# VH-VL binders against q5qx64: the designs that were tried, part 33

Target 1, 184 residues: q5qx64
Amino acid sequence: MESESHWLWLFNTESGKLSVKLSDTDVFDTPYKPSQLVNIHFNEQMMDIEDATTFQIVSETLEAYPADKMPCAPQNAALNATAWCRFGRPQMPQSWHFQKSDISEWPLERRLCELNSGFDQGLFLILDTDDEFATCLLLSEGMQLSAIKSLRQYHVIKVTLNRLLPATVDLALSAQSNWGQQLA
Below, E stands for the ipSAE of ESMFold2; O stands for the ipSAE of OpenDDE; V2 stands for 0.75 times the mean of E and O plus 0.25 times the DockQ between their complexes.

## First folded at step 18 (VH-VL; framework fv_lacutamab)

Design r1 (at its last look DockQ between E and O 0.85; V2 from the best seeds 0.76)
Fold by OpenDDE, look of step 18:
Structure r1 (fold): chain C 184 residues (1-184), chain A 122 residues (1-122), chain B 107 residues (1-107)
Amino acid sequence: as target 1 above (184 residues)
Amino acid sequence: QIQLVQSGSELKKPGASVKVSCKASGYTFTDYYMQWVRQAPGQGLEWIGWINTKTGKPKYAEDFKGRFVFSLDTSVSTAYLQISSLKAEDTAVYFCARSGRWLFGKYTMDYWGQGTTVTVSS
Amino acid sequence: DIQMTQSPSFLSASVGDRVTITCRASQDISRYLAWYQQKPGQPPKLLIYAASILQSGVPDRFSGSGSGTDYTLTISSLQAEDVAVYYCQQYYSTPLTFGGGTKVEIK
């Protein structure tokens, strides 16, 4: 996608939908509810340079992975990520859904992680991190949290760092690089 | 207005300790990480580390682990850098800097203190 | 650690000239790149973050571009007040690292 595109944020108060107008004929709908959003007091708003940059960075990040290893299209994930970064309401931690990992520190360069609920394991894009929490966007098509609860794709959840697992795709890439070095 | 005000210049002997202060104003102190950077005379910028002003958890560059210690007094919106066992090579201007905005500017440094000169000489 | 290499280390130009400074990272840093301006006797000042976003209050004669490993700071029309040392900085991973700096002077 062209970075010079003049995309628009659209919010429909009747339907409660937040969308991105990519062109006259192309509108992308986010899955987020009004209750999950802030600063949505508009009908139409130009996407600013920060939003555009966010989209580009996330897109490039996701495009670096083999397409067959990703459960979503990079563009869709990037649009939803951008939407959340611009309008997403800060979340309360919900770490109890997930099993603990041995991780106490998370490297900045790791933009993907996995979470395990004991029922399912999902791939997430990390939208924000500090030394305690990570805000994560579900990239997998879905994730079962319990017998009666599941997350939908692009759901955003905040968890403590000790719930994060390295992404399988990252481990695979690391293994390949190490193998290449050992063979050299 | 946002500003960071650092303590005055320090002259120390090798082996001594120094504690530099950085007082923040104009914003909520605990909402932003505080970063520390030094600059030796005529040299470039070197990142020392940062501290989470909410939790107090520091992160140091490997070369600065041990003798460099970050601390906080949140009651007065002040961050501190203590350097122990000072060496001649520690002679530099030390800067505190607030972390940038959220998202992809989070670990930039958008506001800086005026710097504190620490000179270590026998 | 990610190494940041700036070029040139020094440049002299006339007022009104277009000035370009380059910064190369030892690996892909995915636009997690900032530019700072440091005038003599002053602390650094943030100019650009996320490779191309101007910090508030920065004149629009400053611009940043780049992706992957290669980034550029451009001053479209150099002014006398732009005399300074400029630094790039990556914040893709820790430790945060700076370029060696570029000293810009007026002829």
Scores: ipSAE 0.818, ipTM 0.925, lowest interface PAE 0.7, mean pLDDT 94
Fold by ESMFold2, look of step 18:
Structure r1 (fold): chain C 184 residues (1-184), chain A 122 residues (1-122), chain B 107 residues (1-107)
Amino acid sequence: as target 1 above (184 residues)
Amino acid sequence: QIQLVQSGSELKKPGASVKVSCKASGYTFTDYYMQWVRQAPGQGLEWIGWINTKTGKPKYAEDFKGRFVFSLDTSVSTAYLQISSLKAEDTAVYFCARSGRWLFGKYTMDYWGQGTTVTVSS
Amino acid sequence: DIQMTQSPSFLSASVGDRVTITCRASQDISRYLAWYQQKPGQPPKLLIYAASILQSGVPDRFSGSGSGTDYTLTISSLQAEDVAVYYCQQYYSTPLTFGGGTKVEIK
């Protein structure tokens, strides 16, 4: 997927759908509802260089993992991450859905995490983190938060750092690296 | 007009303390981290750390933990760097710099103060 | 912990020349790379962030490229006002680290 610089944001007022026009024949629909979005007063809008760069960074981050270990196509996650970074409504923390961990700081270079609701454990892309919070986009197909509530793929939730768990895919890669180091 | 204005040059003796100020204007101070960088004479740039201007929580590079202390006065949009027990090796220009706002450009340094020269000699 | 190795340390070129400066990271930094320009007696000025995005107000003769461990700053047509020391900086992980700098002069 090479031509990020000519991609267009589309917003259909009747359907409330935010989409990316990738070419004359290809349109990618995001799952976000208008209530989750801001700055959507357009029908068609050019992607800018920051959007294209967000897409590239997220795609490359996820492509570094084996495809069979990822619950999504990296390019689909990157398109949704780019949409959320541009149009997503600022999130209030929703940490109460998730079990606490012993983590109080999070390394900047860890771009993936997992969250555990007690019902389910999902893989997330970290869109932003600071010394208090992480803004996380669900990569797993879905995640049960309670008996009657779930979080859908690519939807975003904000949590305190003490809810973050190391991603299983990162633990596997780290163990693989440690194994190579131990052998050398 | 985004601007960071630092306090004037300081001449100090070894063992003394110095406090460098960095007053911000033209933007919402608490929306951006403030970073500190030093540059010894004729040398490159060295990251000291940053401070979250909303919470006041600092992060220091390992070599700067202890004697280097960041603080804030958010009522006047000002960040401070205090260096105690000054050594000759602390002689440098000290810069404050605002973290970038762009999501994947966060922790770059998009606006810099003019620098404060601290000279430590007997 | 990430070492940034910048090359060359010094270069001299004529007005109009294409100038290329290289920055190598000791590990993959995934485009979390900025370039700064520092003229004599002045603070550094951000030129490029995210490896390739020009900061507002930066002339388009400056460009950045690269991925992984290898990054390049290019000045397509050197101007007299571009005499400066140029630094790369990674912000992939803490501590944030800078390259050693490249001093660019006009011949």
Scores: ipSAE 0.631, ipTM 0.850, lowest interface PAE 1.9, mean pLDDT 90
ESMFold2 (binder alone), look of step 18: mean pLDDT 94; pTM 0.958

Design r2 (at its last look DockQ between E and O 0.50; V2 from the best seeds 0.00; counts 0 for: pae E 4.6 > 2)
Fold by ESMFold2, look of step 18:
Structure r2 (fold): chain C 184 residues (1-184), chain A 122 residues (1-122), chain B 107 residues (1-107)
Amino acid sequence: as target 1 above (184 residues)
Amino acid sequence: QIQLVQSGSELKKPGASVKVSCKASGYTFTDYYMQWVRQAPGQGLEWIGWINTHTGKPKYAEDFKGRFVFSLDTSVSTAYLQISSLKAEDTAVYFCARSGRWLFGKYAMDYWGQGTTVTVSS
Amino acid sequence: DIQMTQSPSFLSASVGDRVTITCRASQDISRYLAWYQQKPGQPPKLLIYAASILQSGVPDRFSGSGSGTDYTLTISSLQAEDVAVYYCQQYYSTPLTFGGGTKVEIK
């Protein structure tokens, strides 16, 4: 992606839409509602070095996976992750949608996880963890949470650590590598 | 101006205790974890652990569980390291360090205190 | 625990030389690596985080590179004020661990 140093945050007061202006003709719209956002008192704002760094790190993290194993373009996920890291309102946990596991700690190094609602299982990017909670951004196209509620792609949910499952894409890569190693 | 100012050096006998303070200024204290790192004379750096300054919940490296206790006084933006039952091998410089601000640099240590020398000698 | 092996432990170079310090992790740390500079009697100072991102206020003669298990700190043109011990540190998993340090001196 070229010219990322010229990117601007846009906030449209009429529509309530947060966007990134990538060029004079290209605008990337985030899916977040104003009620989910903070610090949106601007029409136009330069993306700062912290934003650019966040975008780069998330892009590189997701680009390490084979494209055919990922449900989204890494750059789209990185733009939304950067937007949420800058403007996302702190959330209360909503763990009740998801089945429990035995996990009480999550390794710092696991940046992807899956959550299982009993209706669906989705792949997430972990934006942040602490000793109790994980903040997760949905990478899958969508995820049914209950009979009447679904989570849309790139939307963020906070859960207790005991809802996290290892990502299938990580398990598949590990299994393939181990198999190839033993056969060689 | 972000600054971490630690308490002065201490000379202690084996079996005593010490409490090192780390006063933060120039930022919102509870938004960043505080880390503790040890450096024995002529040696490298050794991670002791961190404390979540919002919740007060600590995490210790395995070798430091027990005698090493982290605490906070958020009203004065100060973190503490207390070491009980001091041993000669606890002689070191003890640093506090702030975790980084943003997601993928959160556990890098972007600002450090000046260090507190604790000497344990009989 | 992830062991960080730093090489060399000591080097001596002239002002203006290109200096390279390497750091090898015992397992993949996915670019969760920081570099620190420590001068005598001073605390460490963060130079690089996320393997390659320069901390604010650090001269651009410092750069970081690498991925997986192998990482490098480069000083493109060594200056007199760069005399220090340099440490790498992984923050991929707990416990956080440091390399053994590289002492850099001027010839």
Scores: ipSAE 0.244, ipTM 0.689, lowest interface PAE 4.6, mean pLDDT 88
Fold by OpenDDE, look of step 18:
Structure r2 (fold): chain C 184 residues (1-184), chain A 122 residues (1-122), chain B 107 residues (1-107)
Amino acid sequence: as target 1 above (184 residues)
Amino acid sequence: QIQLVQSGSELKKPGASVKVSCKASGYTFTDYYMQWVRQAPGQGLEWIGWINTHTGKPKYAEDFKGRFVFSLDTSVSTAYLQISSLKAEDTAVYFCARSGRWLFGKYAMDYWGQGTTVTVSS
Amino acid sequence: DIQMTQSPSFLSASVGDRVTITCRASQDISRYLAWYQQKPGQPPKLLIYAASILQSGVPDRFSGSGSGTDYTLTISSLQAEDVAVYYCQQYYSTPLTFGGGTKVEIK
């Protein structure tokens, strides 16, 4: 894989696709619609250092988890996350789809969360967070929100913090760490 | 241009209170967190906490909980740090600093006030 | 809390020299690291964020690298105006924490 500094953003106005050209032979397509994007008035532009850094941070974050516990490839998630961070349209909160949690404060270091719709539970990457909202990218292959509505992988949704649940993978890691400490 | 202008130096006695102001200009005040950092004489930087300028919700480092209180006046784009029950060890330069709320790498403090010297002496 | 350890605490070099400052975190901070420059009587100035991104207006003789727990600030060609104390800072988790600082002087 070529350096991120040589990657290109591609936007096709005819197809409405936002893609990343990783090499002459490798193009990654994001699932995002033009209506979900802003500042896409280009055909081709170089990724900047911020994009590259975002990709690296997200990739490294996701690669820290066991591959068998992740529902997606870190690279794909990182590319989509980077795309959203660069071009994603700010979302209105849609918290009503999800069950409330007991969480009122979210630690910065926890980049993964889960949301429960009552129909399904999905794993998300937190793209942005403050003391009120979290913008989350679905890592799971899909998530059912209702009898008639489902989210696709890499869908981005904004929710209040009181909808966030700790990620099972994080809990497992914490448990292992605590167990190791108790045994030491 | 982006600027953070802090209030002037303060000389206080132990047990007194002080309120430092930080007036922001050149950007949308409520789009960024306001950080507070102090530096004792000849010492390094110490993070006190931050306040979300949009929600007004503060976050304090554990060592600063209780006597240190953040507040806002958004109408004049100003953040405040109040320190009560001042101690000699509170003698330091206090800085306000802007930081982003969004994206992975935007939490660094990109603009700083000039600092406010608070001296606590009997 | 995440501890940030800087080295060296003090360095003296000549104009034009390559200078390197290191910062080690007590745990992986995933590139959530900033470097600041503080000159006497002035507030800190942001040099680098996200471990390697140069802040706008900062000379390109400054560069940052690293990942995981180990990070480096490099001045490719030290200038007289670079005399200052440099701090690393993690913003991976709260509380935000700074390194102890590195005082850079000219011989």
Scores: ipSAE 0.705, ipTM 0.896, lowest interface PAE 1.0, mean pLDDT 93
ESMFold2 (binder alone), look of step 18: mean pLDDT 93; pTM 0.953

Design r3 (at its last look DockQ between E and O 0.55; V2 from the best seeds 0.00; counts 0 for: pae E 5.1 > 2, SAP .514 > .496)
Fold by ESMFold2, look of step 18:
Structure r3 (fold): chain C 184 residues (1-184), chain A 122 residues (1-122), chain B 107 residues (1-107)
Amino acid sequence: as target 1 above (184 residues)
Amino acid sequence: QIQLVQSGSELKKPGASVKVSCKASGYTFTDYYMQWVRQAPGQGLEWIGWINTKTGKPKYAEDFKGRFVFSLDTSVSTAYLQISSLKAEDTAVYFCARSGKWLFGKYAMDYWGQGTTVTVSS
Amino acid sequence: DIQMTQSPSFLSASVGDRVTITCRASQDISRYLAWYQQKPGQPPKLLIYAASILQSGVPDRFSGSGSGTDYTLTISSLQAEDVAVYYCQQYYSTPLTFGGGTKVEIK
């Protein structure tokens, strides 16, 4: 049985705030400014099947990790990821904030990564990759990018693949999985 | 209406080459990857690889690396599969199929070409 | 590589029967799973993506479920036009891989 989400997109035309109405009493605010958003021609609009699909996949992806290793509630990340996938403005790469790695290709199955600014290292959800770039949504509460600039939780940044680092949580699981096979 | 139209069936001898075309219509060609899948007679489906229609960069399954080459002509919304040094075991129906570009969007192959039968025999 | 094991390989059922096809992945694929229907001489047709989301235009007697490694396609009331081979396919990681198929026939 297929079920559409009964959640609604809300857009306040005065403030430019994009939100999700979860119930009559519960509204989730996204952190995105109107300058970061496109394709909004409504005050209220029902989530469609694509939105529900994105939400479900992101929720389950993040719920597969130990809760004590996640810096956010999976549902909150999924709501913001869904909002960005639907309404986020395409971004120019901003790779200069981040230290280079040796990576030239990124495995499709790696849905998390870390980026290192030299000031901080943050955990990100990968929303999209191609041959050259990854679009990354910050899961960590915040990430200092320079002496004067920070990236806020759930904000999105685009980088070349050679800035991606394996997520620490994925390395820990890999090491744990190899326990019985590393016997001499 | 989204449509993928493939070139006609081919009869080839071992050692020859074939180039299958897949012309897309009804959507923005560069917003979606093009996948290639084959099906030998009476067999299941086998993923050959995909091509990023915006960058032209391909990804091949390991067993298809070498003789199988993807290419594009974005000016006419067309993807190509070229197979060189054809072998009898390459006899199959070859499908192109569209899939989404977002990691969490539609990655399933939602629209398929009608298939191109390539027969390799002496 | 992620291996996809479908069962059964073949089934025969009456019109109106509930049909269940299962697909097991060799590792957790986090609902990155599609189901396809293929009739003879035709390309595959997408039925279900993201394990449970029905593709537009597909009858609601088709449904998908599952998580982790185990996934199920259900046809709630089999119809004559549902005679086909059904394939699961993971898109969690490359190479993308298909199950071996399940041929469904009418008794």
Scores: ipSAE 0.266, ipTM 0.719, lowest interface PAE 5.1, mean pLDDT 87
Fold by OpenDDE, look of step 18:
Structure r3 (fold): chain C 184 residues (1-184), chain A 122 residues (1-122), chain B 107 residues (1-107)
Amino acid sequence: as target 1 above (184 residues)
Amino acid sequence: QIQLVQSGSELKKPGASVKVSCKASGYTFTDYYMQWVRQAPGQGLEWIGWINTKTGKPKYAEDFKGRFVFSLDTSVSTAYLQISSLKAEDTAVYFCARSGKWLFGKYAMDYWGQGTTVTVSS
Amino acid sequence: DIQMTQSPSFLSASVGDRVTITCRASQDISRYLAWYQQKPGQPPKLLIYAASILQSGVPDRFSGSGSGTDYTLTISSLQAEDVAVYYCQQYYSTPLTFGGGTKVEIK
């Protein structure tokens, strides 16, 4: 894989696809529709340093977890996250799909969360948070919201903080650390 | 151009209160968090907290909870820091600083006020 | 809380020298790191954010690198106007914390 500095954003107006050209032979397609994107008035443009950095941070964040505990490849998630951070249209909150949690404040260092729809529970990457909302990228391979509605992997959704649940993988890591400390 | 202009130096007695202002210009005030940092004489930088300029919700470092209060007047793009029950150890230069907007620079501080010296002495 | 340890605390070098300042976090902060320059009587100035991104208007002789717990600020060719105290700062988690600072002087 070539350096991020040589990566290109590609937008095909005919197909409506946003892609990342990683090399002459490697192109990554994002799942996002034109209606979900902004500032896509280009055919080809270089990724900037913020894009590259976004990719690095997200990749490293996800790679810190055991691969067998992650429902996606870190690189794919990172590329989609980078794409959304650059071109994603701000989302309206859709909290009503999810069960309430006891969370009122979300710590900055928690980059993963889970959401429960009552039909399914999914793992999400938190792209952005404030004191009210979290913008979340679905990492799980789909999530059922209702009897007739489901989310696809890498779908981005905005929810209130009181819908966020701690990620099971984070809880497990914390438990291991505590156990190790108790044994020491 | 973006700038933060703070109120002038303050001399207070122990037990008194002070309110420092930080007026922002050159950008949309409510689009960026405002942070507060202090620096005691000859010492390093210490983070006090931040305030969401849109919602008004503050976040304080644990050591500053209680006597330090952030507030806003969005009509004049101004953030305030009030310190009550002043102590000698509160003597410092107090800075307001705008947070960045980009996701992974969001809590870096890209623009700073000139600082407000608060001296607490008997 | 995350502790940030800077080294050295003091650095004296000649104009044109390559200068390196190190910042170590007590835990992985995933590149959520900023570098600031503070000259006497002035507020801090942002130099680098996200560990390696140069703030607009900052000379390209400044650069940042690192990941995990270890980060470095480099001045490729020290100039007289670079005399200042430099601080690293993590914004990975609250409370935000600064390093102790590095005072840079010219010989």
Scores: ipSAE 0.898, ipTM 0.946, lowest interface PAE 0.5, mean pLDDT 95
ESMFold2 (binder alone), look of step 18: mean pLDDT 94; pTM 0.959

Design r4 (at its last look DockQ between E and O 0.64; V2 from the best seeds 0.77)
Fold by ESMFold2, look of step 18:
Structure r4 (fold): chain C 184 residues (1-184), chain A 122 residues (1-122), chain B 107 residues (1-107)
Amino acid sequence: as target 1 above (184 residues)
Amino acid sequence: QIQLVQSGSELKKPGASVKVSCKASGYTFTDYYMQWVRQAPGQGLEWIGWINTKTGKPKYAEDFKGRFVFSLDTSVSTAYLQISSLKAEDTAVYFCARSGRWMFGKYAMDYWGQGTTVTVSS
Amino acid sequence: DIQMTQSPSFLSASVGDRVTITCRASQDISRYLAWYQQKPGQPPKLLIYAASILQSGVPDRFSGSGSGTDYTLTISSLQAEDVAVYYCQQYYSTPLTFGGGTKVEIK
């Protein structure tokens, strides 16, 4: 995506579909239902500098990982994160889906986490944290939450910090960096 | 108009305590963290920590754990910094500063108090 | 802790000059960077956040750029009222840390 000066938010007021027009031929549909979004009163609106910056930060965060370690295209995650940061409805915590961890603090620099429902364990991007909660966007292709409920890729859930697990990709990279150089 | 008004300058002896207040107006106090920064004479800026104004939970830089205590009175939109067992090297201007709202600018400090000079001398 | 190194520590320039101040982080801070201006006897004032976004009410002769470890504050046309000390600050991780400052004066 070479020129963000052409990127537009598109909103179909009848269907409630939020999309990004990337070019004359490329439109990116977000997966969010109207009930998950704030009230949107435009049909078309230019992305602003904060939207562009959110996209860039998320893209760079995910691109720092090898492509085979990410369950998604970084650009797709970044577009959905940008959409949610701008238009997502405030979330109530839904921690009951997830098993508790020993974590009571979460460092700002940990931008990825995992959550474990007891049925599945998914990789998430942290969109925001404070001293109580994390707002997490699913990067994994899907995640079973219970016998009858699942969370779809790029959907957002809010949890207390004591549900967060260190991301496996971060633990693997840390363990790898502690190994000495191989002697030939 | 967003404003942070701090209490007046203090002259203290080593071993004493001081409590600096920072009264906020023009916004919803509990929607934004409050941060504390100090500046020793002729020196740069040093982050002390922040406090979540909704929960009252503080975070301190390591060098400030112990003697530096943040507190709140949300009924009057006021944050406090208390420093106990004052040392000469605590002589500085102490600022309160509000965190931003947008998550990728959240810990940039968008509005600052006027500063409170604390002088510690025998 | 992330160390922030500003350069230069002091500069003197003429009114109308383009001024650049650099800030280097000891590790990648992914655009979690702010710039502040502090005039004598005053508190700091936020100029730039997220490396490049201009704070409301700040003159547009100020701009910020950079990514990774290297960041720049630019004043496109220096004015007399821009005499101040400028600080960068990272907020990628705690503790939040500031650069040592750059004092800007008029020749």
Scores: ipSAE 0.755, ipTM 0.890, lowest interface PAE 1.2, mean pLDDT 91
Fold by OpenDDE, look of step 18:
Structure r4 (fold): chain C 184 residues (1-184), chain A 122 residues (1-122), chain B 107 residues (1-107)
Amino acid sequence: as target 1 above (184 residues)
Amino acid sequence: QIQLVQSGSELKKPGASVKVSCKASGYTFTDYYMQWVRQAPGQGLEWIGWINTKTGKPKYAEDFKGRFVFSLDTSVSTAYLQISSLKAEDTAVYFCARSGRWMFGKYAMDYWGQGTTVTVSS
Amino acid sequence: DIQMTQSPSFLSASVGDRVTITCRASQDISRYLAWYQQKPGQPPKLLIYAASILQSGVPDRFSGSGSGTDYTLTISSLQAEDVAVYYCQQYYSTPLTFGGGTKVEIK
């Protein structure tokens, strides 16, 4: 793979696809529809340093977890996250799909969360958070929201903080750390 | 042009209260967090906390909870820091600073006020 | 809390010299790191954010690098106007914390 500095954003107006050209032979397609995107008035655009940095941070964040515990490849998630950070349209909250949690404040350092719809539970990457809402990227292959509605992998959804659950992978890491301290 | 303008220097006695203002201009006030940082004479920078200018919800460092209170007047794009029950150790320059980028820089402070000197002495 | 340790605390160099300041975090902060410059009597000025992104308007002689726990601010060619105290700051978790600062002077 070429350096991120040589990557290009590609938008095809005919197909409505947003892609990342990683090399002459490698193009990554995002799953996002034109209606989900803003500032896509281009055919080809160089990634800037912020895009590259976003990719690096997200990749490194996800790579810190055991691969067998992650439902996606870190690179794919990072590319989609970068795409959303650059072109994603601000979302309206859709908290009603998910069960309430006891969370009122979310730690900054926790970049993963889980959401439970009552039908399914999914792992998400938090793209942005404030004191009210979290914008989340689905990392799981899919998530059932209702009998007739499901989310696809890398779907972005905004929810209130009181819908967030700690990620199982984070809990496991914390438990290991605590156990290590108790044994020391 | 983006700028933060703070209120003037304050001289207070121990036990008194002070309220520092920070007026923002050149950008949409409610789109960015307002950070507060202090610097004691000859010392380094210390983070006090931030306030979400949209929701008004503050976040304080543990050492500053209680006597330090953030507030807003969004009608005039102004943030306030009130310190009650002032102590000698509160003597410092107090800065307001803007932050609000995406995830990789959301809490980096890109614009600062000129600082407000608060001196607490008997 | 995450502790940020800067080194050196004091640095004296000549104009044109390459200057390097190091900041070490007590834990991995995943590039959520900013560098500030503070001149006497002035507020801090943002130089770099996200460990390596140069803030708009900052001279390109400034650069940042690093990942994990170790980060570096580099001035490729020190200028007289660069005399200041430099601070690193993590915003990976609350409370936000600063390094102790590095005072840079000209010989």
Scores: ipSAE 0.893, ipTM 0.944, lowest interface PAE 0.5, mean pLDDT 95
ESMFold2 (binder alone), look of step 18: mean pLDDT 93; pTM 0.956
ESMFold2, look of step 19: ipSAE 0.726; ipTM 0.881
ESMFold2 (binder alone), look of step 19: mean pLDDT 94; pTM 0.957
OpenDDE, look of step 19: ipSAE 0.889; ipTM 0.943

